# VH-VL binders against Uncharacterized protein AF_2093, part 9

Target 1, 226 residues: Uncharacterized protein AF_2093, of Archaeoglobus fulgidus (o28187)
Amino acid sequence: MDVEIVEELSKMLAGRKAVTEEEIRRKAIRCALKIMGARLVGIDAELIEDVTCSLIDCPITLKSLHFSEKVKIGDVLFYHPHVIKPEKEDFEQAYFEYKQSKKFLDAFDIMREVTDRFFEGYEAEGRYMRKYTKDGRNYYAFFSTIDDTFEDVDIHLRMVDEVDGDYVVIVPTENELNPFLKFFKQYSEDAKRAGLKIWVVNPDEKTIDPFIGYPKDFRLLKGFKN

## First folded at step 23 (VH-VL)

Design n4 (from m5 with heavy chain S53T)
Fold by ESMFold2, last read:
Structure n4 (fold): chain C 226 residues (1-226), chain A 123 residues (1-123), chain B 112 residues (1-112)
Amino acid sequence: as target 1 above (226 residues)
Amino acid sequence: EVQLVESGGGLVKPGGSLRLSCAASGFTFRYYWMSWVRQAPGKGLEWVGRIKTKEDGGTTDYAAPVKGRFTISRDDSKNTLYLQMNSLKTEDTAVYYCTRSYDFSKGWPLDYWGQGTLVTVSS
Amino acid sequence: DIVMTQSPDSLAVSLGERATINCKSSQSVLYSSDERNYLAWYQQKPGQPPKLLMYWASELEKGVPDRFSGSGSGAEFTLTISSLQAEDVAIYYCQQYYSTYTFGGGTKVEIK
């Protein structure tokens, strides 16, 4: 199972000459969703840690990328393959991904906290995909960013049909509205037709709002800020 | 293809004002800190000022000779950098270059430069 | 502000010979956390804008010939052209980017 995730992650990072551990971890979570689907509810932090370490330290397949060499620039640790000397532009790309990854990873616990509060009275299970259950109704929440959700939209559309219940992607606010407008223009009809929900957490205010889709349980509507 | 194209240079009298523009293309402008660097005829390079990205708060820094007289701004929707020059002096006569550095918190080199636009301050 | 001083102001070198340019900063530009020198070199050919040659004191920018090399650390740096070519006639500037930007006064390199 973890071999499949490592191989998918290696495909996602193919051609990269520099990365950070944070980028690998963020993308490992996305690959875990792709490979495991709803079974991701039963997965703890150790799987993602093991997948991440396998790309840095000890590859578990011949197809695994191995970023064995460490290099520090400023206060950021980068990793690169043994045989490759990265150029300035490779570190620029890695730093861009680092900032996005760190922002998501730092916000993760807050997003989970806000979502747990929104589902007050539900039983909660899982880390990267969190299942909320009450009176036979299930909500499956996957935590991501709006930019990653745009890239992974086909996976999320499939998940709507795979879970036993409702499927929602929880994303944090962004500094600009552009990524949300881009998603809305390109995919809002497909998402609404399929029943895909996307809700937005403001990590600073600890509030949640719908972007696409409302819960079937109308009593949950009071949990939204707007 | 990365391009930086300065415009708005010309003749101006001491005490006057002038606004320079730098049109950027071929890269994602909002990911870059932008600088103005000038070169008086026959002299060396002198950094004028820098504006950071919106992500970093959009703050500006200026070299001492231009503080309070020059203002740098940017419009990310138009991929354009601006330099508003007020209270111009003859010693401001120079070719003004637009240049970029990737938004990295510790600092990054200036890896692309425009062709420059000449500003002449004289009576 | 970090003051950058270059020497010499002008240098005449025979075709195929070694050219050496020195740069001194008023403060160290070595960042202890990453052990990198935040120093760059630029080439400005007649009638052209500056072009980045090197960064972090010794890393060549893409497309720069390997006859260019950089050395030094802390506050003292050297740009070397191992075998001067006709197209290397230019003014060379060092620049710190440790704290904002400051340029050296430039060194004009010409064929003797």
Scores: ipSAE 0.763, ipTM 0.901, lowest interface PAE 0.8, mean pLDDT 92
Fold by OpenDDE, last read:
Structure n4 (fold): chain C 226 residues (1-226), chain A 123 residues (1-123), chain B 112 residues (1-112)
Amino acid sequence: as target 1 above (226 residues)
Amino acid sequence: EVQLVESGGGLVKPGGSLRLSCAASGFTFRYYWMSWVRQAPGKGLEWVGRIKTKEDGGTTDYAAPVKGRFTISRDDSKNTLYLQMNSLKTEDTAVYYCTRSYDFSKGWPLDYWGQGTLVTVSS
Amino acid sequence: DIVMTQSPDSLAVSLGERATINCKSSQSVLYSSDERNYLAWYQQKPGQPPKLLMYWASELEKGVPDRFSGSGSGAEFTLTISSLQAEDVAIYYCQQYYSTYTFGGGTKVEIK
């Protein structure tokens, strides 16, 4: 299982000359979803950390990328393969990914907290994918970003069919609406047709709002800010 | 190809105002801090001010000689940097360069420069 | 503000000879977090905008000839042209980008 995730992550990061741990963690979560599906509910932080380590200091397979070299720029630590010297542009890309990843990771616990509060009265389990259960009704919540959700739309559509309940992707607010508009323009109809739900958490205000789709349990609607 | 093209320079009287623009192309403008650097005729380089990215709060910093008189702004949708210069003085006469630096946490050198635009403050 | 001081103001060197420019900062521009010197060198030829020559005190910008080198750490730095070429005639500026930006006064390099 770990090896499969590592291999998938390596494919995702193929061609990259510089990365950060934060980026690896963010993308490892995405790969874990792809590989494990609903089984992700039973997965804790240790798996993600192991996968992250496997690409840097503790390789577990020869088929994986190995970012064994360290370069610190400012306050950020970058990793690169031994055989490659990253250029400025490579670090720029890595830094961009770092910022996105850090933002997501920093907001992760808040998103979970807000979502838990939203599902008041439900039994909850899981970390990266959280399952909420009440009266035979199940909701599977996966935490991501709108941009990552865009890239992984096929995976999320698959998840809708895979889970025994409703599937919702929880994403944080963005500084700009463009990423949401982009998703809406391209995938809103597909998402709606499939029954995919996407809800947006504002980490600062600790609120949640619907972007695509509503809960079937109408009693939950009051949990939305708007 | 990275390009920075300054415009808006010209002759202005002391106490007057002028707005410079810098059109950026060939790179993702929103990811870079932008700066203005000026050079008086026959003199050295003087940093004027900087504006950070929106993600970094869009904050601005200014050199002491221009603080309170100059304002830097940016429009990421137009890939344009601006320098509003008010209460101009004769000592503000210079070629003004638009420059960029990547928004690494601790900063970055000014790796690309425009050709500059001349501002002349004279009675 | 960090003050940058260059020396000499002007330098005349014969073709093929070594040119050395010094730069001092009023305080250290060594960042403890990454152990890098936030010091850059710029070259400005007549009628042209400045060009980034070197960063982190010793890292050459792309396209810069190997005859250029930088050394130093903390608050004292040196730019060296091992073998001066005709095309190297320019004014050279050191710059700290540790805290905003500050330029040295420049050093004019000419052919003797």
Scores: ipSAE 0.798, ipTM 0.891, lowest interface PAE 0.6, mean pLDDT 95
Fold by OpenDDE, fold request of step 24:
Structure n4 (fold): chain C 226 residues (1-226), chain A 123 residues (1-123), chain B 112 residues (1-112)
Amino acid sequence: as target 1 above (226 residues)
Amino acid sequence: EVQLVESGGGLVKPGGSLRLSCAASGFTFRYYWMSWVRQAPGKGLEWVGRIKTKEDGGTTDYAAPVKGRFTISRDDSKNTLYLQMNSLKTEDTAVYYCTRSYDFSKGWPLDYWGQGTLVTVSS
Amino acid sequence: DIVMTQSPDSLAVSLGERATINCKSSQSVLYSSDERNYLAWYQQKPGQPPKLLMYWASELEKGVPDRFSGSGSGAEFTLTISSLQAEDVAIYYCQQYYSTYTFGGGTKVEIK
């Protein structure tokens, strides 16, 4: 299982010459979803840390990328393969990914808390994917970003069919609407048809609002700010 | 190709105002910190101010000589940097360069420069 | 504000000879977190905007000839042109980007 995730992550990071732990963690979560599906509910932080380590300090398979070298720029620690010297552009890309990843990771707990509050009265389990259960109804919530959700739309559509309940992707607000508009323009119809739900958490205000789809349990609607 | 094109320079009287623009192209403008640097005729380079990315809060910093008089802003949708200059003084006479730097956490040197636009403050 | 002091103001060097420019910062521009000197060098030729030559005190910008080199750490820095070429005639500026930006006064390099 771990190896499969690591291999998938390596594919996702193929061609990258510099990365950060934050990026690896963010993307590891995505890969874990791809590989494990609904089983991700039973996964804790240890798996993600192990996967992260596997790409940096503790490789577990030869098929994995190995970013064994460390380079610190400013306050950010970058990793790169031993045989490759990253160029400025590589670090720029890595830094961009770092910022996106850090933002997501920093908002992660808040997103979970807001979502938990939203599902008041439900039994909850899981970390990266939380399962909410009440009266035989299940909601599976996966935490991501709208951009990542866009890239992983096929996975999320699959998840809708895979889970024994409703599937919702929770994403944080963005500084710009463009990422949401992009998703809406390209995938809103598919998402709606499939029953994919995407809800947006504002970490600053600790609110949640629907972007695509509504909960079947109408009692939950009051949990939305708007 | 990265291009920075300044405009808006000209002759202005002391106490007057002028707004400079810098049109950026050839790169993802929103990802870069932008700065203005000026050079008085026959003199050295003087940093005027900087604006960070929206992601970094869009904060601005100014050199002491222009603080309170100059305002830097940006429109990422237009890939344009602005320098609003108020209460202009004769010592503000200079070629004003638009420059960029990547937004690494601690900063980065000014790697690309425009050709500059001349601002002349004279009575 | 970090003050940058550059010396000399002007330098005349024969073709093929070494040119040395010094730069001093009022405060250390060595960042403890990454142990890098946030010091850059620029070249400005007549009628042109400045061009970035070097960053982190000694890292050459892409396209810059290797006859250019930088040394120093903390608050003392040096730009060296090992063999001055005709195209190297310009004004050179050091700059700290440790805290916002501050330029040295510039050094005019001419052919003797």
Scores: ipSAE 0.803, ipTM 0.896, lowest interface PAE 0.6, mean pLDDT 95
Fold by ESMFold2, fold request of step 24:
Structure n4 (fold): chain C 226 residues (1-226), chain A 123 residues (1-123), chain B 112 residues (1-112)
Amino acid sequence: as target 1 above (226 residues)
Amino acid sequence: EVQLVESGGGLVKPGGSLRLSCAASGFTFRYYWMSWVRQAPGKGLEWVGRIKTKEDGGTTDYAAPVKGRFTISRDDSKNTLYLQMNSLKTEDTAVYYCTRSYDFSKGWPLDYWGQGTLVTVSS
Amino acid sequence: DIVMTQSPDSLAVSLGERATINCKSSQSVLYSSDERNYLAWYQQKPGQPPKLLMYWASELEKGVPDRFSGSGSGAEFTLTISSLQAEDVAIYYCQQYYSTYTFGGGTKVEIK
């Protein structure tokens, strides 16, 4: 399973001349969803750590990208393939991805904590996809960013039909509304039609609000800030 | 394809005011810190000030000679940088360049410059 | 403020010969965390805006000819044009970007 995720991640990063470990980790989680679907509930942090290290340390497949060379710029550690010397613009792209990745990874435990509190009284299991169960009702929560959700919308639409219950993507707030407006304009009708839910956590205030879709259990509505 | 086009320069008397604009195209403006750099006729380059991205809080920094008199702002929806110049002095006479640097926390070089707009402050 | 001092103020060099420009900063622009010098060089040809040549003291900007090179570390830096061409007639500025920005006074390079 590790191999399949590593190969998918390598395809996602194809053509990149510089990356960070944080970007690899964030994208590994997305690839794990794509490959494993609902089975991601049973996966702990070790799988993502192993996949991430495979691209930096020791590839486990002939098709794996290997970012073996380390370069520090400012306080940020970048990685690049052995044969390639990245240009300034390659580090600009990698730094953009780094900021997105670090923000998500730093907020991850808080988003999970807020979501657990929202589902108080539900039995919870899983890390990257968290299953909440009560009274025979299941909610599957996957943690992502709104920009990544935009890119992965087809995967999330598939997940609605794959899980036994409701499927929710949990994303953090952004400094500006533009990414949310972009998703809304492009995909809100498709998401609503399919039953895809997207809820937003503010990691600083530790609040959660609906962006698309409401829970079927009306008692959960009290858990939203607004 | 990257372009920075300054406008709004002209002749103004000491004590007057003027607002410069810089229209940006060919790149994602909101990912860049923006600076004004000036050059008096026949003289060297002097950094005037910088505005960071909204993501970094939109904060500004100014060179000492212009603090309190000049204000930098940006409008990301219009891809435009502004310089409001108040209480103008004859030593403010210069070509004013708009320039960019990628938003990197430690610092990044000024990799594209506009053609400049001339401001003349004389009695 | 980090003061940048260039020498010489002007320089006349025969075509095909080496031009050397010096730049000193009033304090180190070497960042210990990444071991990089936050020092850039700019070229300004007559009637044109400045153009970035080099950053981190020695890294060439895309499209800059190989005859340009940079050296130095900490507080002392050198820009070298190994074989001066007619199109290299310009004023050259060093600039620190370690803490905000400060430019050197410029060095005018002309054909002897």
Scores: ipSAE 0.774, ipTM 0.908, lowest interface PAE 0.8, mean pLDDT 92

